# Miniprotein binders against p81326, part 110

Target 1, 226 residues: p81326
Amino acid sequence: MLHFGGFIMEINHISKILEKEREEYIRNKVEEYLKQGFSKDDAVNKANQSWRTYIGHRIQDVIYNLLKKFLKDSGLKVTTDKALNNRNLPEELDKVKRLIAINYGEYLFLPDADVIVYKVENNDIKIIAIISVKNSFRERRFETTYWKLKLKESPVTSHIKVFLATPDKDNEISYKCPNGKPKKMRIILEYELDGIYFLKEDFEETEKAKHFGKIVEDIIEISKKL
Short names: E, the ipSAE of ESMFold2; O, the ipSAE of OpenDDE; V2, 0.75 times the mean of E and O plus 0.25 times the DockQ between their complexes.

## First folded at step 13 (miniprotein)

Design xE91Q (at its last look DockQ between E and O 0.62; V2 from the best seeds 0.00; counts 0 for: pae E 2.3 > 1.5)
Fold by ESMFold2, look of step 13:
Structure xE91Q (fold): chain B 226 residues (1-226), chain A 101 residues (1-101)
Amino acid sequence: as target 1 above (226 residues)
Amino acid sequence: GPEEILEEAEKLLEEAYKLIREARKLAEKGDPESLEKALKLLEKAIELLRKAIELIQKALDQGVPEELRKKLERAFILAEWLLEFAKWLLQYIKRELEKQK
C-alpha cells in the first residue's frame, strides 16, 4: 500500500543507486592523478575527495530540480551556489548573492549554501532558505551550523532558514541516542539548524528531523510568514 | 463523479508505484539485461502517472467537497513526485546503458 504520510518513497534510494558508481569512479580518478604525477597515496586521497564532491553534486542536482518544479507555483525561485559563482550574473542573481554574503572586513564570502530559495516582491528579493546537501559527514561535519550562526548575527540575514538535506549514507546522524549514548553530531545539528531532511527511511523523526518529502510544504509555509 | 475519478487515479498510482519499485531494484543490479527491463517498466509507469495526474486535475477543476479535495491533492502530490523520480531513474538507466556499450 502507498504511504500517504510519506510521498517520496523511492527518492530515498538515490544515494544507494549512485554509490554503485563509486568503485569505478575511484579507479579512474586514481589513474588520472597518477598520470598527473601524484604519488599513489596522494592520488587515492584526491580520488576519494573527488568522489565526495561528485556524488554530492549529483544529489544536489536532483534536489534543485525538484524544488524548482514544486515551488514554482507558489511564486518561489530556486538557484544554486554554482550558478551564483558565474562571472556573468544576471542582476537578480547578483542581488541574491549579495543578500547571503557574509562580511569579514575586507573579504566577502558566501556560506556553503548548495541550494537557495528566494522570492521577488516589488523588485525586492527575500531569501527564504538555504539548503546544504551532504551525502555523508566526513571532514566538514559542522560547517552548516557555523553558517547558520553567522547568518543569525545580522538582522538582515537572521530570518534565513538553514536546512540540511542528507541521505546520511553512513548512518552518522540518523538517531539521537544510538546504543543509549547521545550522538553529538545529530544533537548539535538538530539544535542549531532549522531542519534536517532525510533522503532515507530509517531515521529518528522529530519536529526538526523529517522525511525529505516535507521540505516543500515547510518552505511554502515559511514563505507565507515573510 | 469525482469519487470514481479518485478511485481510478489511485489504481493507476498503485500500479505505477509497483512498476517503479521493480524498476529501481532492477537498476540496482546494474547488468544490461536488468537495465533494459527497468527501462520498459519505467516507460509504462510514466504513462500511467501522466494519466493519473490528468484525471486528478480534472476532478479538482470540478470543485469538490473539502474532504475529497484533500484526498485528490494528496494523490496529485504523490503522482508528481513519483513521476519526477521515474523520469530521473529513466535518464540514469539510459546513461548507464550507453556507458556499458
Scores: ipSAE 0.496, ipTM 0.785, lowest interface PAE 2.3, mean pLDDT 87
Fold by OpenDDE base, look of step 13:
Structure xE91Q (fold): chain B 226 residues (1-226), chain A 101 residues (1-101)
Amino acid sequence: as target 1 above (226 residues)
Amino acid sequence: GPEEILEEAEKLLEEAYKLIREARKLAEKGDPESLEKALKLLEKAIELLRKAIELIQKALDQGVPEELRKKLERAFILAEWLLEFAKWLLQYIKRELEKQK
């Protein structure tokens, strides 16, 4: 029996491979910011911030592309919040946008949705899941939880599963109770979200906290129930 | 039969995985020679994975008992994962090689 866990381990290295670009990226950005007249310390800080954004997008793109391909074979479609931020949307995407929109009275806003999974059946669109991709939790630690809770408030969106995908590079949420002390962030995220998927091996597995390799299977299973 | 196809597919997956792992390790070194070797390994891995996918699909198309179907579907998903990773890594390596020219 092929240990599914062993084969999918290679996905864990995506982040590591991409991180190799960090030193060069930082060096180049520091030089750029120095030329712009920033102090050395400011240049370094800005470069690091730029890197966090850059690497975050790179990981998101990889995950999006993987999911898009895997889910296509199952007849499922994927999009992103960015793709929905267009004035001229195809009818299908316009419907998707409307089906994930959160009501704030006079305004409708989209949740942060790095990946949106939906199906089309008989010209009807069903939103299956939203996946948030986070490389680190330094900023907006509970942002994904916020969106999950907001989606739950409407019967239109309450069925939408919200997943978090992360390499958890800094081991912020990998374990619930390391050294006997509860990690608030892990506990809350796992409680509020429908699942957490780790692009790493060293984490505490639970019913909701799984390796990223299981996300496709889980999404397909959910899609069958909708 | 379908069981034999599954076994063959699993063997292909194992072989492909080994190649991908080696290719990844080579890619991590980052030197042109290692990158070129990694490309060759990934191309072979991709070929094996495509074959595995075809075999699995063939078995699924024959109609199989539910238990075997589940196994085949799992193998299929795994094969696709490995394939996409291999393709991603291949593209990464190609980009790195271009940077070094």
Scores: ipSAE 0.313, ipTM 0.672, lowest interface PAE 1.6, mean pLDDT 90
ESMFold2 (binder alone), look of step 13: mean pLDDT 88; pTM 0.884

Design xE91Y (at its last look DockQ between E and O 0.80; V2 from the best seeds 0.00; counts 0 for: pae E 4.6 > 1.5)
Fold by ESMFold2, look of step 13:
Structure xE91Y (fold): chain B 226 residues (1-226), chain A 101 residues (1-101)
Amino acid sequence: as target 1 above (226 residues)
Amino acid sequence: GPEEILEEAEKLLEEAYKLIREARKLAEKGDPESLEKALKLLEKAIELLRKAIELIQKALDQGVPEELRKKLERAFILAEWLLEFAKWLLYYIKRELEKQK
């Protein structure tokens, strides 16, 4: 019998494959920073930060390309926060940017959004979902929930679904109560966000916590209701 | 009929999945000989997946009962997931082999 989760398990290994590059990447980056005049300690720290940015972007790019491919036939378009920060923004993307921006008086900020799904109907743009891609949970681990709450405050953005996609290889949010004690980060993220999609096999599955392979069907179903 | 097409597509998906899993394990070893083997396995898997996708699309185009349509659509989505992973891993391996020249 065909098991959807079983067949998509190989995509869960992208982070593990990329981790094979870590030692060589760090070594090369340390050498680069030493040549730039940084101390050994500073070079190592900078190399580790560079690695975290690198693997995050690699995972985000895979997710972006998958969503772009699989959502196209449903009339859904996909972009990234990096594309929205371009100085020479196409008109369509400029509208997307304005539709997700949060107003703080004289300042506008984009929410924590790595990948944005939207549709175009009669020259109008409707934002469907934003997906935050987290390889690990660093400082500011609840920033995504803050942005969800801000989007929820306005009637023009309250419909936007906010999802988290993660390999969570260190099991920081994989279970609600791993030792009979509530795991605060998992509980709050699941409560506040519209969904968590795991790029791994081993986690506590719930209505909101699912295998990443379900994200396409979920987004399509949401878009039909808008 | 469409049910036989689904069974054939599922067989192709199972075979492709096994090849992709083996190729991924070989890629994790990282030596040139393992990478060359993984490349060949992925090329086979991609061929099987394209055949499965073609079969499923042909069955869907003929019109089917809703229950069978749901199964065919699920198989189609799964085949495309596997295909994208296989293509990603294939390009990764080709890049790694270039580094080791």
Scores: ipSAE 0.208, ipTM 0.596, lowest interface PAE 4.6, mean pLDDT 84
Fold by OpenDDE base, look of step 13:
Structure xE91Y (fold): chain B 226 residues (1-226), chain A 101 residues (1-101)
Amino acid sequence: as target 1 above (226 residues)
Amino acid sequence: GPEEILEEAEKLLEEAYKLIREARKLAEKGDPESLEKALKLLEKAIELLRKAIELIQKALDQGVPEELRKKLERAFILAEWLLEFAKWLLYYIKRELEKQK
């Protein structure tokens, strides 16, 4: 019997593979910042910050591409918040943008949406899910929950599922109560979000906390109910 | 029959998985020789996965009992995931090889 979990575990290595570039990247960036006149300490700090951004985008891109290809076969479409930041959008994407927009009175803003999953039926667009991809939780720990809560405030967006995908390399949210001590971040994220999907093996699995390999199935199932 | 197709597909998936795993390990070394070896393994894995997908689709098209259908669909999903991962890894390796050039 094919252990689906075992085979999909190769996805767990995406982060590890990408992280191999870190040393070289940091070295090069440090040199660059030193040439710009920064102190050694500042150069190192800036390089590390640059790396976090860089690796985050790369992981996001990998996840996006995987989801895009797989969900395409299911008749589902994907886009990103970045793709929606254009003045001249195709009609379809303009509709998507409007359907995920959050009302702030005089202004509409988009939630952080690394991946947006939607379907088109009879020329109607239904937003299925927003997936936030985070490599680490050092900054903006509850940003995804903020957007989930904001989306719930409107009947237009309240149905949209919000998922978090993460390798959780620092084990910040992998377990609820390691050593009997509750991890606030895991508990809150799991409570507020519709699901957390781990690109790793070592985590506490729950109804909402699953391996990333299950995300496509879950999205497809949700799409059938919409 | 469809059951035999499922069995064959599962074998292909297992073989492909082994190749992908090995390719990943080689890719982690990062040297040109290892990357080239990994590339070859991934190409083979992709071929096996495509074959598995075709077989599964063929079985699904024949009409199968619900229980078998579920198994085939699961295998299909797995095959697609492995295929996409293999393609990603292949792209990564190719890029790394180009950088060393």
Scores: ipSAE 0.138, ipTM 0.555, lowest interface PAE 2.3, mean pLDDT 88
ESMFold2 (binder alone), look of step 13: mean pLDDT 88; pTM 0.879

Design xE96R (at its last look DockQ between E and O 0.73; V2 from the best seeds 0.00; counts 0 for: pae E 1.6 > 1.5)
Fold by ESMFold2, look of step 13:
Structure xE96R (fold): chain B 226 residues (1-226), chain A 101 residues (1-101)
Amino acid sequence: as target 1 above (226 residues)
Amino acid sequence: GPEEILEEAEKLLEEAYKLIREARKLAEKGDPESLEKALKLLEKAIELLRKAIELIQKALDQGVPEELRKKLERAFILAEWLLEFAKWLLEYIKRRLEKQK
């Protein structure tokens, strides 16, 4: 029978499949921005940024749906930052939001928590993990590690596992020492985060850097210890 | 018996995996002809996966030795992962083909 790793290799191609939409997407967005009165250069820049946001959300949606399905039978629930930002939250989600929010005086911010895994036990909510989803690391290299460090500052949030899920489209963190030199971003992310889960075939696997398909087993095991 | 059911389910899973892998490669090409071929491959793969899941559930319901039960449960999990990816890719391809009309 096929090895579990073989099946997760197919999901590792989602970013590459979605990239086939890029040229048409960019062309259509440039036309839209030009009609709004932007210069050609501004329209192109805005279209490229729009694309990065779009593909990131598409990958996040896949991850959310998979985790929701596969964690359900283990008594684990999944939500998203988008759901937590709605007005008039259900009581359960309002509790989830309060349990991960970081207080900065008169401001409250959610960490970079695209997908949140939690359980409900005896009418109490326990946050298990947050997952940051990144297609690439342009402009946002260490945002996930910042949020891990902030969560560690409080005993209320210090147990929360912080994971990064990434296709690593531009091959920025796939190896620790490419060409014999330490890759600072990979080394720091792996050191500070609780895990990096790659949606690609070619990367240096370690105890913390794994194929995305392993995330379900890891989350379930963690939930048993909390 | 349950071992024979597991063997049949594993055959179906392997066939479905090959179809999904081919469909994924065709979807990466993105041209209309490749997308139409990928659509047909995925529809067949989903049919095989649903049959495999049904067989595995039937075998698990019969009560089996612990070692065989673990193999059946692993096969079920793998079938569900493949099915979810196949369904996602099928929907992606359908949307792509609709836009190209």
Scores: ipSAE 0.592, ipTM 0.821, lowest interface PAE 1.6, mean pLDDT 87
Fold by OpenDDE base, look of step 13:
Structure xE96R (fold): chain B 226 residues (1-226), chain A 101 residues (1-101)
Amino acid sequence: as target 1 above (226 residues)
Amino acid sequence: GPEEILEEAEKLLEEAYKLIREARKLAEKGDPESLEKALKLLEKAIELLRKAIELIQKALDQGVPEELRKKLERAFILAEWLLEFAKWLLEYIKRRLEKQK
């Protein structure tokens, strides 16, 4: 019996593998910032911030590419908020952009959407899900929740599922109540979001908190109901 | 028959998984020699996975009982996941090797 668990578990190492570059990256960035005239402490701080951004993008790219590939077979399409930040968009992407926009009165803004999953049927676009990718929760812990709540406020966007994908490298949301103490962040994120998908093994599985390997199936199932 | 194809595909998946796991461990070391070894293992693993996918697809195309179909589909999904990971790791290694030159 193919140990399904073992095979999918290799993706759990993506973050770990990428993190191996940290020391070299930090060293190089520190040197760069020192040459720019920053103090040692400032250089280190900036280097660390740069790393967080860098590694975040790398993980996002991996997840995007995985989703793009697996969802393509089901006829689903994917894009990103970055791809939508163009003045001249193809008609399809312009429609996608409009369908995820949040109304702030005089202004429309896009939610943070690392991955946007949609389908095209009879020239009609239906947004299925937005996936936020986070490596760590040091900054903007509830940002994804904010966007979920904002999307829920409009009948145009209320159906859009919002998922979080994370390796949770710092074990910030892996368990609801470790040692009998509730982890506020996990509880709130799981309550407010439509799902949390972990790129790791050691986490508390629930109906909404699952291994990342389940995300494709879940998205496909949702797409059938729309 | 389709059952034998599934068995063969599962064997290929197991072998590929072993290679990928070893390649991953080597990649984690990060030295040029380990990276080169990992690259070779991944190339082999990718070949095995492609073969497995082809076999599974062939079996599915023949029409199979529902129970066997489910097993084949599961194997297919696993193969695809492993393939994507292997490809990702391969590209990662290539980039690392390029930086070391």
Scores: ipSAE 0.554, ipTM 0.793, lowest interface PAE 1.0, mean pLDDT 91
ESMFold2 (binder alone), look of step 13: mean pLDDT 88; pTM 0.882

Design xF85I (at its last look DockQ between E and O 0.58; V2 from the best seeds 0.00; counts 0 for: pae E 7.2 > 1.5)
Fold by OpenDDE base, look of step 13:
Structure xF85I (fold): chain B 226 residues (1-226), chain A 101 residues (1-101)
Amino acid sequence: as target 1 above (226 residues)
Amino acid sequence: GPEEILEEAEKLLEEAYKLIREARKLAEKGDPESLEKALKLLEKAIELLRKAIELIQKALDQGVPEELRKKLERAFILAEWLLEIAKWLLEYIKRELEKQK
């Protein structure tokens, strides 16, 4: 049986292959930021962050495409927050948007939702799950948790499962208590979220922390209960 | 039967993964000859993965016991994942080849 860890290694190796491209990308971005008036150090940092974002989006796209293809056979539909950020939405997507929106009094905002899974039954839309894809946790470590908590505050959205999918390249949340010391971020994310799905093999498995390969079956099971 | 299909699909996945790894190594060299070889390997890998996906889908469509269904679904996920990786690497190599012309 092939391990997803191998796939992540391939992604990492692809990243290495892209190093020349990265170097060019970084040079170009540094130049761009210097022209914008940033210091050299700031420009370099921003360029590196831009690259991380770029690679992160590529991983998100892969995961999105994967889930979309697989869940289609189960009669489930997949979209993204980006797809919902349009003024003229099809009726179905407009309904999806409304069903995941978080109320801030005078304003409605969407949670960060790299992937949104929903079903349509008898012209009724049921939101099943939101999946956040994180390549690294350098920034906004608990952003997904924030959105989960906000979704819980409304009876309209409280049923929506929120999952995190990550390769956890830097082993930030792979283990709960490595060397007997609790990893705050892993513990909190696992407690607050409905599940964490790892795109790697080397992690501490729990009821909520699973291999990414299980995400599809879990989503399907949840969908049957709604 | 579905069990044999699963076995065949898994073999295809393994072969495809081997090709992807080899293609990756070749692509790391960055020379036109290596890139062209890598391209051919990835095209083959993509072919194998598509075949695996088709086989798995065929098995799932036949109706299978729950345990076998789960295995097939896992294989399907792997196949699609590898396919996305292979396509991504293929596009990269194509771009690199174009830059060298």
Scores: ipSAE 0.084, ipTM 0.534, lowest interface PAE 3.3, mean pLDDT 86
Fold by ESMFold2, look of step 13:
Structure xF85I (fold): chain B 226 residues (1-226), chain A 101 residues (1-101)
Amino acid sequence: as target 1 above (226 residues)
Amino acid sequence: GPEEILEEAEKLLEEAYKLIREARKLAEKGDPESLEKALKLLEKAIELLRKAIELIQKALDQGVPEELRKKLERAFILAEWLLEIAKWLLEYIKRELEKQK
């Protein structure tokens, strides 16, 4: 009767444990910004923004490391958009970067992809999925759907699955029709993306909206079809 | 046989999950006594998870029917997932206890 998603909810609760450090972090950052000449109000605002970035990155790193471990024995490799932005890329990662880049005339940009899953077969690289990790939806609500649509436009990238992983602690996308009213953000994200994986227990589960623990099995199944 | 091994491993996973959940709640309190108790619970959970992983590996090595193999592989993934969460939380708690010296 064990439910993998129930085990993964500890990541959401672990972020609450990290909140104990919030007050000290904010205090130290406010002091830092005051020394740079910002007003107290500006320093506080910048410190709060810094905290949101910091805690989001820590959650993302935990997810990355866990996926890398669990997918390794299935012949799947995992990297990050940060690793792909390195100037001195290993040949394999340089190929991964070129295979997910989106062309805008004379410019190439990487999609918003915190984690990239790929495999190597006979020296060929096949991108399986990209995973965007979002701690909140205050900003850039539909950025992930934009990148999915761009990837669908090219026959080279149209097979790439685009997933969203989120604790959604503020319940911004947990239900389609909370209180009987359609939640536009949830409905559009679920419609456009290949999957939404929740790092919590309380959300409306559908064929595309699942507990995060299902993501490993789903990625492995997809990789067998490619 | 392998079916009994799977049942035992699943019991160990359920017990470990309960210990991790309790340890998380204690760690959220943040006081030294709660942190020390959470540390002990996580050490026990890690022990149970390692035992479950060992049992599952032995059963998989026996060459089992596909239905049972899939269940064992899922249990193995769950056990390793919980183990990494427990290790992460354990290191967090150790760091917090050092701060309170």
Scores: ipSAE 0.037, ipTM 0.427, lowest interface PAE 7.2, mean pLDDT 82
ESMFold2 (binder alone), look of step 13: mean pLDDT 88; pTM 0.880

Design xF85M (at its last look DockQ between E and O 0.29; V2 from the best seeds 0.00; counts 0 for: pae E 6.9 > 1.5)
Fold by OpenDDE base, look of step 13:
Structure xF85M (fold): chain B 226 residues (1-226), chain A 101 residues (1-101)
Amino acid sequence: as target 1 above (226 residues)
Amino acid sequence: GPEEILEEAEKLLEEAYKLIREARKLAEKGDPESLEKALKLLEKAIELLRKAIELIQKALDQGVPEELRKKLERAFILAEWLLEMAKWLLEYIKRELEKQK
């Protein structure tokens, strides 16, 4: 059986193949940012970040499509925060948007939600879970945790499960105490979130930290309790 | 039976993965001939992956014990992931070929 470890290597290798494309992409972005008045160093940094974002989105799209396919037979529906960022939404999606919105007094904002899982029963919408997809944790390491905590603050959203899906290619959160030293980020994310799902084989499995292959069954189980 | 389908699907996945790896190596060379060869390999890989997905889905539809279901679902995830990777590489190669024309 092919394991996801080899799979991550393929992503890395694809990234190497794309080095020429990356170089061109970076050159173009650097030029763009220079025209915007950024320094050379800032332009390069921004261009690199843009590339990482691009790759990250591709992974997010894959995960979205997977979840959409796997959950369809269970009668569960999937959307994204991006899909909700429209002025003219179908009634169903408008309801979904309202049910995940976080109250900031005069304003309502959506949490970062790469994937939103919900069900429709008797014309009532129940939000089941939000899945955040992270390729790396270089930036905004606890962003998902922030949104989880914010969702807990309202009785409207407190039931929503928040999951993190990641290949964790840099082994930032794969283990809790590598070499006897606690990894704060893993410990905090696991504590605050409802689950972490790894797109890899080499990680420390716990009740909350599982292989991505288990996410579908977990979501279905949660959906039955709502 | 479903177990045999899983075995067949896994074989298809392994073969597809080999093709993807070979295509990757060829694509790294960057010359038109290598890119064209890589393209053909990826097309074959995509075909195998689609077949694997269909087989897995068929097995899942038959109703299987929980343990086997889990294995099938894992294989399905892997197949879909490989498919997306193959498509991505395919698109890249097509772009590179266009640049060289």
Scores: ipSAE 0.061, ipTM 0.492, lowest interface PAE 3.4, mean pLDDT 86
Fold by ESMFold2, look of step 13:
Structure xF85M (fold): chain B 226 residues (1-226), chain A 101 residues (1-101)
Amino acid sequence: as target 1 above (226 residues)
Amino acid sequence: GPEEILEEAEKLLEEAYKLIREARKLAEKGDPESLEKALKLLEKAIELLRKAIELIQKALDQGVPEELRKKLERAFILAEWLLEMAKWLLEYIKRELEKQK
């Protein structure tokens, strides 16, 4: 018989496979930037920044396609922050965009949400969850927690679940410290977010920190309660 | 009948999953011989997945009890997921092999 979690778990290896591309990608980008007249130091820095953007988008795209396919029969729809920033936005997505917007007084901003899950009932839209995708935590350790806190400030967005999906490439939140306590970054992320879903096989599991394969069931159960 | 078709489709999915897993391990090694073997395994897995999808659609077209229909629809979704993964890995392997020309 089919094992749901087993088939979904293949996504756990995507970051490791993509990291094999890194050395060649960076060499090619450095060469490209040197031809444009950048110094070697600047070319290397720009190539590393380009890589981080590239690998993040590759992982996000896989997650988006997976969620879109597995959630469709539960009446749940999926979109991305990129799709919401297009000029020619369909009416349904325009409503989604307005429902996740954050009010800064005179200004209206979108959270940095990589993947958005919503449902449509009688032409009304209910936002269920946003999923932030991070390969590592170098410069934006707590960006996702900031957006969760902002969403909690309004009664129209306070129900939205905020999840983190991560391979945790550098093991920054996967394991306990040698003294047996969780790492500080892990403690804060787990406390503030509604869930952390790991795209890897080995990490400290908790009620909020799960294998990525569990995210579909969790979203479906949450949607039934809203 | 439709139940026999579901059993055959599930066997094809399980075999395809095993091929994808092995191809991933070979792709991680990265040498040309391993990449070529991984490519052949993925082409086989994609063939099995397309067959499974065809079988599931034929069973659904016959009209089936609701309980069996739900099982067939679940198998279809899983087949599509495995196919997406297999295609992604295949394109990765093809790019790596092209670099070695």
Scores: ipSAE 0.041, ipTM 0.439, lowest interface PAE 6.9, mean pLDDT 83
ESMFold2 (binder alone), look of step 13: mean pLDDT 88; pTM 0.878

